# VH-VL binders against q9umr5, part 21

Target 1, 268 residues: q9umr5
Amino acid sequence: SYKPVIVVHGLFDSSYSFRHLLEYINETHPGTVVTVLDLFDGRESLRPLWEQVQGFREAVVPIMAKAPQGVHLICYSQGGLVCRALLSVMDDHNVDSFISLSSPQMGQYGDTDYLKWLFPTSMRSNLYRICYSPWGQEFSICNYWHDPHHDDLYLNASSFLALINGERDHPNATVWRKNFLRVGHLVLIGGPDDGVITPWQSSFFGFYDANETVLEMEEQLVYLRDSFGLKTLLARGAIVRCPMAGISHTAWHSNRTLYETCIEPWLS

## First folded at step 11 (VH-VL)

Design qh6
Fold by ESMFold2, look of step 13:
Order: C-alpha cells, then structure tokens, then sequence
Structure qh6 (fold): chain C 268 residues (1-268), chain A 123 residues (1-123), chain B 112 residues (1-112)
C-alpha cells in the first residue's frame, strides 16, 4: 500500500487547484489517501506564516498518527515554506518525501501582480520599507521577502525565513535542525519559465548575492554552515533536484510530464 | 570548441518511427539544455522540445505530445529524439542545439547547433 | 502559442547598403524580471542556424558589429548597417519568453 499524501497550497490558492494532481496520483497509485488541506484559502493565505504553520500542524497530526509507516508532503509555492517549517517544529513528524513544488525556499525578490494589488506603489527595490516593519511582517508575502540589498534589515526584521534558515540566533535552532533532518527525501522542483518565483533558483535554495548574481545552494552560507541541515541531507543523498523548463507557476500541479518525472517516483 | 554531431539521414514509411541521435564532443553537455528543432524543406523552424540530460527532465511542444520522446545518455554524452506515427509532413531536417547550463536561466539560447539530420517520410 | 511575424519575407539589398528586418510578437515578451527573451538567428545557404543576437540587443561573440538588435514589448528590429556578400541567408526571430519557443517565418536576404 502507498503512504498517504498531504498537499499544502500556495498564495491566493485553494484545494480545487490540485484536482489534476489528484487524478494523476489516483491513476498511478490507486488506493492512496490524498488530503489537500483546506486551510488559509484565498486571502487567508496572507495571514502570518507562523499562524499558518500552527493551523497546518494541527491538521496533519491526526493524519500522521493514522499512518505510522510515514506520509509524503507535496507543497506548492508559499506552501513549501509552510511545510519546511512544519518539518522543523514537529518533534514527531514522520515525513518520508517532502516534495517542494516551485517554492521560494531562499525567499522572494520579485514584483508580482499580487504585490501590486496588495501594495500598489511598491516595487521590488522599495518593498523592504514595508516588509521589514512590524506591520509588514503580518503579511505572509513579507515573511519570506528577501531583499539582497538590505541584508541587515532582513536579518533583523524577518520573523519567519531568517529563523527557519538558521540565519538569526534563536533558542530552537538546534532542535529544528534535528527535526528537519528526519525527513527521508527533499525533492526540489522548479524551472526557468516559472515567471513568479524570483529568482526561480530559490526553489533549489539558490539566491542572489548583493550584485544580483544567483549563487547555487552549495555556495550559500546556510548550506556551508549547515545551519538547518542542507549539507547533511545532500551528503546522505537525500536531496533530489528536478528542474524542468517550459512550466509556468500555475501549471506545476497540472502537468502530467512533470508529475511522472519529478513526483511519481517519490510516492512510495 | 563544443560540437554536436547528429546521426545520418533516414528514409521512413508513414506510420513508422525514427530516432535521431545528437552526440556532444569537446565539452560537458549533461548540465546543459539540449533542444530539438526541425525545418521542413523550404520552410521555417519549428521547436519540438527540450531536455536537461543530467536530470532526464524533458518537455515537449504540445503539437507533438504523444508522438515525440526526448531522452539522454550521460555516459555517452548523447541526446535522442524519437518521433512516432510518422506522416509525410514530418519530412524535415531535425536539429539538436545546446543552450546554457540549466541554472543560468537561458534554456533557449541555442548557441551550438548540430549539422542536422534529414528524415524523409515516403512510400 | 505566441505568434511571431516577420517583415519583409524577402529582402533584396545592394552590397554596402543598410538592411532592416522587423519582427512582431502577438503579445509582450517582457518577463516580470524585466528581461525580454527575443533572439535572432542567421541561416546561411546549406548550413545550420547561427545565433546572432540574444535578449533583443546583445550581439553574440564573433558577430560583426554591423549587426544590431533593438526593440521592446512586441516590436523588434534587426539591422545590418552595411550588407556584405557573406550576409546572404535567411534570418529568423524567435521568442523564448513563453513556452513553447516560436520562430518568425524567416526573411530571405539576397544581394541584388
């Protein structure tokens, strides 16, 4: 029998967006229990990420308890950050595959239609003034905003990303790393035609340096210091990269070729 | 200098399949995008699909989905394109072309091209 | 699919004179990062295509400075300041902003 699959959606999203992914899983892995968590839908996805993590944690506990053999997570866009935080804060998670579907794992530094709607006068170069304030940190988008030109403000103001990356000292860092390292596989999915995640290499733990040159995961300080376990996971062979060209941000969960190549092999 | 050398010309009957190879020499190809493009006689260029050989992650132009398969063999530095259910309108020169490294965001750069493989579909 | 429309399709030109090829897309080719993935290729008779210009205006290494690219949004131009005999061939624009990449019909440049 197949392990249960838990799906966590992204910004301005809902469970309906995953209907094709559900169809693919049912066709290739019949009998698999798939739960698309129906929490923080639509505008509720703007609530602080720690609040979302708490709500999703409460929802996944009974599912994991019913499946002592383990579960899989498929986490899309913003949802991949929620899931990474879950893996850190849950002492008792039993996740085998964490499938990160085009998620801004090292943060976001790009204008989107949603940002223009939410903050009409903002541009990526000035959004740090909003996001690195206590008021801004009440919005999920700002919880992973990562301005490479204002790293000191990021490190001081980020209530979410700098913490789960181990970039700022906090009392739970060692325990969170230990918990995260219990994951079986970290499957990183993304590509250059995404159009929303900026830089798209954030989905592979790449990110801009101060000159907006994209550095790979292995060049990031958080990797080199192994601050939350990336170096350890890579050394175990537990990190799987699955980049694919030609997929836009809204199509990652509705593309059969992507599913068959990058997702299906990890749904044991 | 990196070179892409393709397999020789093919003559095929309608309904059959063809598999064209594209071998890289003079450099590493596995972490680069490899694209396939075709050109019917006297006509323009048409994009078929792409692969990153290191990861085996291929994607296809919807026009050809179900008929085209793109694969790679890292050990021989060779990419393959297979087109099935051949029709007369599939008569074309088929090219492979190399883009940038996968991490560099320029998949369709196509800076190095193979010499082309003529595929003729006739009775 | 994004439609790429070239004009003219046939371009007879006198040696030493300028030439201009237009390319229009059915929608804007600019991404949210500000990058525009518009390319120009040259195909000499009997040869594989060769890239001339990438990202609208950037000349590839080894491409003579008499070639230049310009444009924005949906309208793009390839210019040759002084046509030489070796410039004979077919020129294609291509967009790489939206999947799948699509080419213009081609412009055949000939010496009068």
Amino acid sequence: as target 1 above (268 residues)
Amino acid sequence: QVQLVQSGAEVKKPGSSVKVSCKASGGTFSNYYISWVRQAPGQGLEYLGIIIPEYGTANYNEKFKGRVTITADKSTSTAYMELSSLRSEDTAVYYCARGSKWFDSTPYYMDVWGQGTMVTVSS
Amino acid sequence: DVVMTQSPLSLPVTLGQPASISCRSSQSLVRSTGNTYLYWFQQRPGQSPRRLIYKVSNRDSGVPDRFSGSGSGTDFTLKISRVEAEDVGVYYCMQGTYWPPTFGQGTKLEIK
Scores: ipSAE 0.815, ipTM 0.907, lowest interface PAE 0.9, mean pLDDT 92
Fold by OpenDDE, look of step 11:
Structure qh6 (fold): chain C 268 residues (1-268), chain A 123 residues (1-123), chain B 112 residues (1-112)
Amino acid sequence: as target 1 above (268 residues)
Amino acid sequence: QVQLVQSGAEVKKPGSSVKVSCKASGGTFSNYYISWVRQAPGQGLEYLGIIIPEYGTANYNEKFKGRVTITADKSTSTAYMELSSLRSEDTAVYYCARGSKWFDSTPYYMDVWGQGTMVTVSS
Amino acid sequence: DVVMTQSPLSLPVTLGQPASISCRSSQSLVRSTGNTYLYWFQQRPGQSPRRLIYKVSNRDSGVPDRFSGSGSGTDFTLKISRVEAEDVGVYYCMQGTYWPPTFGQGTKLEIK
């Protein structure tokens, strides 16, 4: 039998967004128990990410308990960060494949439709004033806002991304790293035509330097310091990069070619 | 200087398949996008698909409805384009073209082109 | 798919005279990053396409400075300040902003 698949949605999403993915899984892996978690849907996805992590944890624990052979996680967009944090705080998770589907794993720094909707009068260059305030950190989007021009504010004010990245010292850093390293495979999916994740390389733990030059994962301090286990995972062959051109952000979970190429191989 | 060298001309029957190769020489291959484009006689250019050889990830123009398969062999620095269920309308010169490095956000850069491969489909 | 419309389709030019080709897209080619992925290609008779211009106005190495690209949004232009005999061929615009990339119909440049 196939391992159960747990799906975590992104910002302003619901389980309905994954109807095609469910169809693909059913066709290629019949009998697979797929659970799309209908938590923090719609506007509720704006709630603090730590709150979301707690909610999703409560939902996945029973599923994992019934699947002693392990489970697969498919986590889309913002959901990818939720899942990474989830795996960091759970010392007893049994995740085989963690599939990060176009997630801003290294943060977001771009003017997107979502940003314009939430902050219509603010550009990305000024959003640090809001996002790195106590009030701003009550919104999920700000929890992974990563301004390369205000690194000091990011490191000190980010209540989520900086912590799960181990960029700011905290008493749980070692334990979280250990927990995250329990994952069998980390599958990173994304591409240049995404249009939302900015920079798109964030899905592969790439990100801007102070001059807005995009650096790769291996050039990032979190990798070099192995602060949450990326270097260790790479060394043992546990990181899979699956980039694809021609996929828009809202199509990552509904494109058959993408599914067959980047998702299906890791559901066995 | 990087060059793309394609396989020779093909003559095929309707319903059969053709596989065209594109080998990179004089430079790196695996980290760059490879696109396939075709041109019917006396007509314009049509985009077929793209691949990142390093990862083997390909995407296709939906107009071909799954008849196109793009693959790559990193060990030989060669990309392949296979077109199945051939029709007379598939008669064209097929080109491979190199894009940017996959991490550089310009998949369709197409700064280097192969010499083209003529594929003729006739009964 | 994004439709690219070139004009004119046929361009007879006297040697030494300037030439201009227009390319219009069915929607804006500007991405959220501010980049516009509009390219110009030259195809001489019996040869493979050759890229002349990338991202609207950037000339490739080896391309004579008599070639220039301009435009924004949906309207783009390729200009040749002084047409030479070697410029004979078909010119194509291409957008790479949206999947799949699409080409204009081509403009055939001939010497009068």
Scores: ipSAE 0.929, ipTM 0.955, lowest interface PAE 0.4, mean pLDDT 95

## First folded at step 12 (VH-VL)

Design gj95
Fold by OpenDDE, look of step 14:
Structure gj95 (fold): chain C 268 residues (1-268), chain A 123 residues (1-123), chain B 111 residues (1-111)
Amino acid sequence: as target 1 above (268 residues)
Amino acid sequence: QVQLVQSGAEVKKPGASVKVSCKVSGYTLTELSIHWVRQAPGKGLEWMGGFDPEDGEPVYAQRFQGRVTMTEDTSTDTAYMELSSLRSEDTAVYYCATVSYDWETGRYSFDYWGQGTMVTVSS
Amino acid sequence: QSVLTQPPSVSGAPGQRVTISCTGSSSNIGAGFSVSWYQQLPGTAPKLLIYGNSNRPSGVPDRFSGSKSGTSASLAITGLQAEDEADYYCQSYDISLSGWVFGGGTKLTVL
């Protein structure tokens, strides 16, 4: 039998948004118990990510308990960060494949429709003033805002991304790393035509330097320092990178070719 | 508030086609996702198909695929449902309805309904 | 025969509490899709009563409530009134059918 699949949605999503993905799974892997976690939908997806992590944890624990052979996680966009944090704080998770579907794993720094909607009077270059404030960190988007021009503010004010990345010292860093390393495979999916994740390489743990030059995962300090286990995972062949062009951000979960190429192989 | 006004009752012979209209007001048709649900006399509601609220593509229930066509005229804010090869079992009240997304809850629902169009198929 | 199973009928006296169940499966409610409820008065079009498992549209009295657990949902009506006599339908999305689905409907009689 197939391992259960748990789907975690992104910003402003609904369970309905993932109907095609679930249909693909049902068709190609009949009998699979697949569930979109119906939590923090719509506006509630703006809640602080740590709050979301706790909520989703409560939801996945019973599922994991019923699946001693393990489960698969498919986590889309913002959900990918939630899942990474989830796997970091859970010392007893049994996740076989963690599929990060177009997630800003190394953060977000770009003018997007999402940002314009939430911050209509703010430009990308000035969003740090909001996001790195105490009230800004009450919004999920700000929890993974990563301004390369204000690194000090990011490191000191980011209450989520900087912590799960181990970029800021905290007492749980070693334990979180250990927990995250329990994952069987980390499948990273994204692409250059996403249009939302900025830079798109963030889905592969790439990101801007101070000159807004995109550096790859292996050039990042979090990798070099193995702060949360990326270097270790790569060394043991546990990281899979699946880039795909021609897919917009809202289509990652509803593209059949993408599913067959990047997702399906890891559901068996 | 959205209002949906449907065309009048139809009487058709078996094998014929029927085209029901649904005129939208309050909002433009481009702002809405119209779906069709029918109800046979004394029976329950049956979803037939509609325009997907996320990608705007028409989606039909498997049972009606190949026999139903849903179209829209944005110039007149009117949605249409055409059902061909009519059978006696197609006798029903046909409803158009909007499927809307509530951003606060992140849920979809059939929030507004037309008054219904009775279609009778008899020899 | 409906994908979502409802009792054919329920009844209650004025002022009582009644509950209508909606039983789905792992391909719809259990897959994480929300449940909506619709009220259909005799000779009228359905009306949205509950959406997103437990939310009430404007104009719907708070004596109507919805809940969801596992593969099932429930509609509760407290303080039953004569005007509540109607048919009630639950609705969700089903991945096996790739479409929206309704329950078989429940006729509520106010005694």
Scores: ipSAE 0.927, ipTM 0.957, lowest interface PAE 0.4, mean pLDDT 96
Fold by ESMFold2, look of step 14:
Structure gj95 (fold): chain C 268 residues (1-268), chain A 123 residues (1-123), chain B 111 residues (1-111)
Amino acid sequence: as target 1 above (268 residues)
Amino acid sequence: QVQLVQSGAEVKKPGASVKVSCKVSGYTLTELSIHWVRQAPGKGLEWMGGFDPEDGEPVYAQRFQGRVTMTEDTSTDTAYMELSSLRSEDTAVYYCATVSYDWETGRYSFDYWGQGTMVTVSS
Amino acid sequence: QSVLTQPPSVSGAPGQRVTISCTGSSSNIGAGFSVSWYQQLPGTAPKLLIYGNSNRPSGVPDRFSGSKSGTSASLAITGLQAEDEADYYCQSYDISLSGWVFGGGTKLTVL
């Protein structure tokens, strides 16, 4: 008997894109109930992340209620940020493994095809003018845009990432940290050949300093202050880092070796 | 406007093979994923296989594995379905259809269909 | 037997409302795979009617609507017209079969 698995997709995804991952789970963990949440698909994945968190919360509640011994989350790309927010805002979540599959956990500072389509006249160096405006914060991509050269604007304007990272003071910080720390394991997956997440170390809570030098998780202020529980989790042995080279951004959920190495061990 | 025009009706004996063609116009096969669906007389629709819209590789329904081959000729924008070792139960109308992704909704569908090809298997 | 279960037939008078159910399982609709609906008029190829549970392609009248809940989906037709007399099929993806699946079909008779 295996815990149910809830899958939260990323930007412009469909449930069909996860068919191989679901087939791998069915092969190795027969009888596991797996659900890809069929919400905020296509263009709707651009909705503000707090709106998405509210909708995904409503979808996971009945699944968790039917599984009192716990559930696992597999959260891909943008979906990993949705899931981390869920773990913070849900007082009674019963998540054992939170599997963050190439998610920009410390933010994004790089061009993507979606950004070029949305903002064709902007480069990453100027995108802060759009993203750090009230209008820009209505787009999910801007909710985790993190320009290392405009950190003051990021800290003031971010309606999502700066809050869930505890980089800006807010009245729920203590409760969110307590809730997040109920998770059994945090499994961080990503790699240098992703091609979309920039820096790719964002999937491991690493990020650029002002010189675009990557500081690893243990060098980040949010880790050092233990703002939302990363230091506590690492001290418990609850953080698993599983980097893998040779995988492009859209291939993480369709690579069998990645599944067997980084995902399968955590689906009891 | 996408149009799918299929080859004409076939009459075959048990044990033979049939090869149905599907000519695409309005797009090229490099832009489209063609799938095949059959329908026995008075019965429902049955998916047979096609080219996966995400990776472009052929995939076949388990029931037809080993008896069906699906190919494409991009120089003529023509897809083919070949079914071997025919039985009387293979008597059906065979349709080709496109499988397309709608980026706005994030969904796949069988959006354009050929007119169908009747294949009759009788002794 | 079809993986997706539909009633064999439904009927209604002109102007009335009918619904057609599509019942799946945890390996298809319940896993999060969306449902499409197809109309097949007598003697013709199937035509896409609804995709992605509830999306209506251009040219499909707004009296056709779709929904999904749990492991099941439903097609609703309001303001029935004579030309709606057809066979209707639901469709999804199934992880156990690693492939696309259709329901068994529902014959709609307009009285």
Scores: ipSAE 0.796, ipTM 0.899, lowest interface PAE 1.0, mean pLDDT 92

Design gj96
Fold by OpenDDE, look of step 14:
Structure gj96 (fold): chain C 268 residues (1-268), chain A 123 residues (1-123), chain B 111 residues (1-111)
Amino acid sequence: as target 1 above (268 residues)
Amino acid sequence: QVQLVQSGAEVKKPGASVKVSCKVSGYTLTELSIHWVRQAPGKGLEWMGGFDPEDGEPVYAQRFQGRVTMTEDTSTDTAYMELSSLRSEDTAVYYCATVSYDWETGRYSFDYWGQGTMVTVSS
Amino acid sequence: QSVLTQPPSVSGAPGQRVTISCTGSSSNIGAGFSVSWYQQLPGTAPKLLIYGNSNRPSGVPDRFSGSKSGTSASLAITGLQAEDEADYYCQSYDVSLSGWVFGGGTKLTVL
């Protein structure tokens, strides 16, 4: 039998948004128990990510308990960060495949329509003034805002991304790393035509330097320092990178080719 | 507020086709996702198909695929449902309805309904 | 025969509490899709009563409530009134059918 699949959605998503993904899984892996976690939908997806992590944790614990052989996680967009944090705080998770579906794993620094409606009076270059404030960090999008030009503010004010990345020292860093390393495979999915995740390489733990030059995962300090286990995972062959062009951000969960190429192989 | 006004009752012979219209007001058709649900006399509601609220593509229930066609005329804000090869079992009240997304809850629902169109199929 | 199973009928006296169940499966309610409820008065079109498992549209009295657990949902009506006599339908999405689905409907009689 197939291992259960747990789906975690992104910003402003609904369970309905993942209907095609579930249909694909149902068709190709009949009998698979697939659950889209119906939590923090719509506007509630703006809640602080740590709050979401706790909510989702409560939801996945019973599922994991019923699946001693393990489960698969498919986590889309913002959900990918939620899942990474979830796996960091859970010392007893049994996740076989963690599929990060177009997630800003290394953060977001883009001036997109996605952000403009949330912050209509703010430009990308000035969003740090909002996001790195106490009230800004009450919004999920600010929890992974990563301004390469204001690194000090990011490191000191980011209440989520900087912590799960181990970029800021905290007492749980060692334990979180240990927990995250329990994952069987980390499947990273994304692409250059996403249009929302900025830079798109963030889905592969790439990101801007101070000159807005995109550096790859292996050049990042979090990798070099193995702050949360990326270097270790790569060394043991546990990281899979699956880039795909021609897919917009809202289509990652509804593209059959993408599913067959990047998702399906890891559901068995 | 959205209002849906459907065309009048139809009487058809077996094998014929029927085309029911649904005129939208309050909002433009481009702002809405129209779906069709029918109800046989004394029976329950049955979803037939509609335009997907996320990607705008028409989606039909498997039971009606190949026999139903849903179209829209944005110039007149009118949606149409055509059902061909009519059978006596197709006798029902046909409803158009909007499927809307509530951003606060992240949920979809059939929030507005037309008054229904009775289609009778008899020899 | 409906994908979502409802009792054919329920009844109650004015002022009482009645509950209508909606039983689905792992391919719809259990998969994480929300449940909506619709009220259909005799000779009229259905009306949205509950959406997203437990949310009431404007104009719907708070004596109507919805809940969801596992593969099932429930509609509760408190303070039953004569005007509540109607058919009630639950609705969700089913991945095995790739479409929206309704329950078989429940006729509520106010005694």
Scores: ipSAE 0.923, ipTM 0.954, lowest interface PAE 0.4, mean pLDDT 96
Fold by ESMFold2, look of step 14:
Structure gj96 (fold): chain C 268 residues (1-268), chain A 123 residues (1-123), chain B 111 residues (1-111)
Amino acid sequence: as target 1 above (268 residues)
Amino acid sequence: QVQLVQSGAEVKKPGASVKVSCKVSGYTLTELSIHWVRQAPGKGLEWMGGFDPEDGEPVYAQRFQGRVTMTEDTSTDTAYMELSSLRSEDTAVYYCATVSYDWETGRYSFDYWGQGTMVTVSS
Amino acid sequence: QSVLTQPPSVSGAPGQRVTISCTGSSSNIGAGFSVSWYQQLPGTAPKLLIYGNSNRPSGVPDRFSGSKSGTSASLAITGLQAEDEADYYCQSYDVSLSGWVFGGGTKLTVL
């Protein structure tokens, strides 16, 4: 008998986009209950991430309650940030594997087609003027926008990422760290050919310094200070890194080799 | 306004093949994903296959694997469905339809339909 | 054959409310795949009424509404009119069949 799997989608996604992932799970783990949370689809995925976290929390509570042995999370792109916040705010989660599928865990600093649609004349170098405003923080993309050249603005204006990373002091930081550390495994998936996540190493908690040189997870202040538990999880042997080249951003959940290599082993 | 105009009714013998066309106007085939749905007399709708709207590859319902081929001619904006080894139970109206993504809701649907093509298989 | 179960028929008088159920399973609606609804008037092609569980395309009156809960979905028609007499089909995606699936259809009779 396999633990239930909860899938959390990304920006401008739908449950249909995960049909192949669900088919792979059905083939390798027959009888597994898999639920793609059918919330905040399409334009709704632009709503503030804390609003999404609250809605997804309400959806996962009954699933977790019916599965006392635990559940697994597979969280794609923006959804990986939603899931990490869920693990922090839920005192009573029972997540075994948190599978972060090409998620911008340390933020995003890159132009995308969706960003061009929202801000058609803007470039990544000047989006900080929009994103680090109260109006910009009403959009999910800006909730994890991380401009390495304007760290002071990021640290002061971010309503989401700076908080869940423990980069800005807040009264819940200790409780959130404690809750996050109850996860069994953190599985980080991503790769250099993603084409959307920028830097792609954000999926592994790497990110740019001020010179746009990528510092790996172990070089990040949030790791060194163990702000939300990364150092503790790594020392426990609970972090799995599964990079794979040759996969574009929209193909992570429809690549069988990726599934077999990086996801399947963690669906007990 | 998208319009789908299908070829006319056909009468076929068991074991023959039929090829139904679906001409698209108002949009081009490069903008649309065409799927095929059939309906036997007095029965419900049955999805047969089409071009996946996300990756553009053909996908066929399991029960039609090996008997159906779906193709598109982008120069004429015409989609085709060919069903071989016809049997009497293949007597049905065959519809083409678009499967479209609505970015606002993040959802797919069969939003525009052709008028249908009656295929009768009799000996 | 049909993995989505609908009642074979429903009826109502003009002005009344009618609901049509669509019962699926954990491999389709229960897995999180959305439900669409189609109206088919006699001798015509199906017409999209509802997509994404509850969204109405342009030109569909607001007296048609949809909802989804658990493994089931419902189409509601309020202010029933004579021209609503038709067959109604629900639709979703099924992971076990790796394909789109339609319900068996419901004949709506306006009394």
Scores: ipSAE 0.808, ipTM 0.904, lowest interface PAE 0.9, mean pLDDT 92

Design pi26
Fold by ESMFold2-Fast, scan of step 18:
Structure pi26 (fold): chain C 268 residues (1-268), chain A 122 residues (1-122), chain B 112 residues (1-112)
Amino acid sequence: as target 1 above (268 residues)
Amino acid sequence: QVQLVQSGAEVKKPGSSVKVSCKASGGTFSDYAISWVRQAPGQGLEYLGYIIPIFGTARYNEKFKGRVTITADKSTSTAYMELSSLRSEDTAVYYCARGSYDSYGYEPFDYWGQGTMVTVSS
Amino acid sequence: DVVMTQSPLSLPVTLGQPASISCRSSQSLVYSDGNTYLYWFQQRPGQSPRRLIYKVSNRDSGVPDRFSGSGSGTDFTLKISRVEAEDVGVYYCMQGTKWPFTFGQGTKLEIK
């Protein structure tokens, strides 16, 4: 039989968004137990990411305990960051494939058409002022807001992303790295037509420098320092990169071709 | 010059709810944290929660979770605090307060509303 | 929660004399950015609170220079070099480093 699959949704999202994904999995891997976690739905997805990590941790522990052969994680958008932290804080996770669906792994810097109903066009350059404060850090989007023009503020004030990426020191960093390295496969999915994740290469650990030039994963200090194990995973052959053009942000979990190309091969 | 104007005093029965408004003028609204603080008669200040209007949701002190709802209407530059299942212990003056920005950071509580007395009695 | 403890709770002072209020936190208020999010507020009878000091020692515009804040880590002080009649009221410290943000109990300053 197939390993159970746990699905973690994204910002302003819920389990409802994954109905097509469940159909695809049932079609290709009949009998797979898929659990889509109904936590931090809708506006609750703006809760601090560390609170979300705790809630999701409580939900995944019994699922993992009942699956001695291991489990797979499919984590969408902001949910990919929740899953990054879960794999680091859990001393006993048994995750085989961690499938990251268009998640801002190096952070977010951009107001897109999708986000313009939340943010006016001029908001991108000014969010650093509230986000890099204790007030802003109580909201999930500020936890991974990464303004490349104020990288010093991001490094010092981010209570979540800078810590899990090892960009700022933390007492638990060594244990977090050891735990994360237990993952079987890190499957990174994203693409240029996403329209929300900015830069889209953030889904592959690329990000803007101070001139807004994208530097890919292998040029990041996070990778070069092996802060949480990316370089080790790549050397082990455990990182899979699956970019696909033509897919908008809300379609990653409902595109059959993407499922067959990037997700299906990693479900065992 | 920023000014915060709150709605008038309320007298409520136990078990009911109250909704206090806080209208901002003289500056921008949507990207500032708007805090709600209360003060029982003769006692100290207690933080209820705050909202950053552009995010559309609030951060609540766990002590009030499930009873307090903070909202904001960007078109009228007005924040609201609703407290349900009222008890006599909720009798207090409720204040809204708004921050401002210096060169690089957020500075909270620069401006305060005048306060709204909410009395809960039978 | 971070507990903020003020002393004294009642402070009778003679006009023209100095006054000092202590505020102690149950844990360090230094945030990861190196800033200390410690604030002092004044509440005159029948009025809303007014911020006097932000980030330990920075005096707000319009606040007389007889008011000063100092301290680090867990131990903070508000000083009034020469108390005037309009200083009567309750003074509160507040921490904004860790949610939920919390206030001290307040110190009532009265003229003897």
Scores: ipSAE 0.809, ipTM 0.913, lowest interface PAE 0.9, mean pLDDT 91

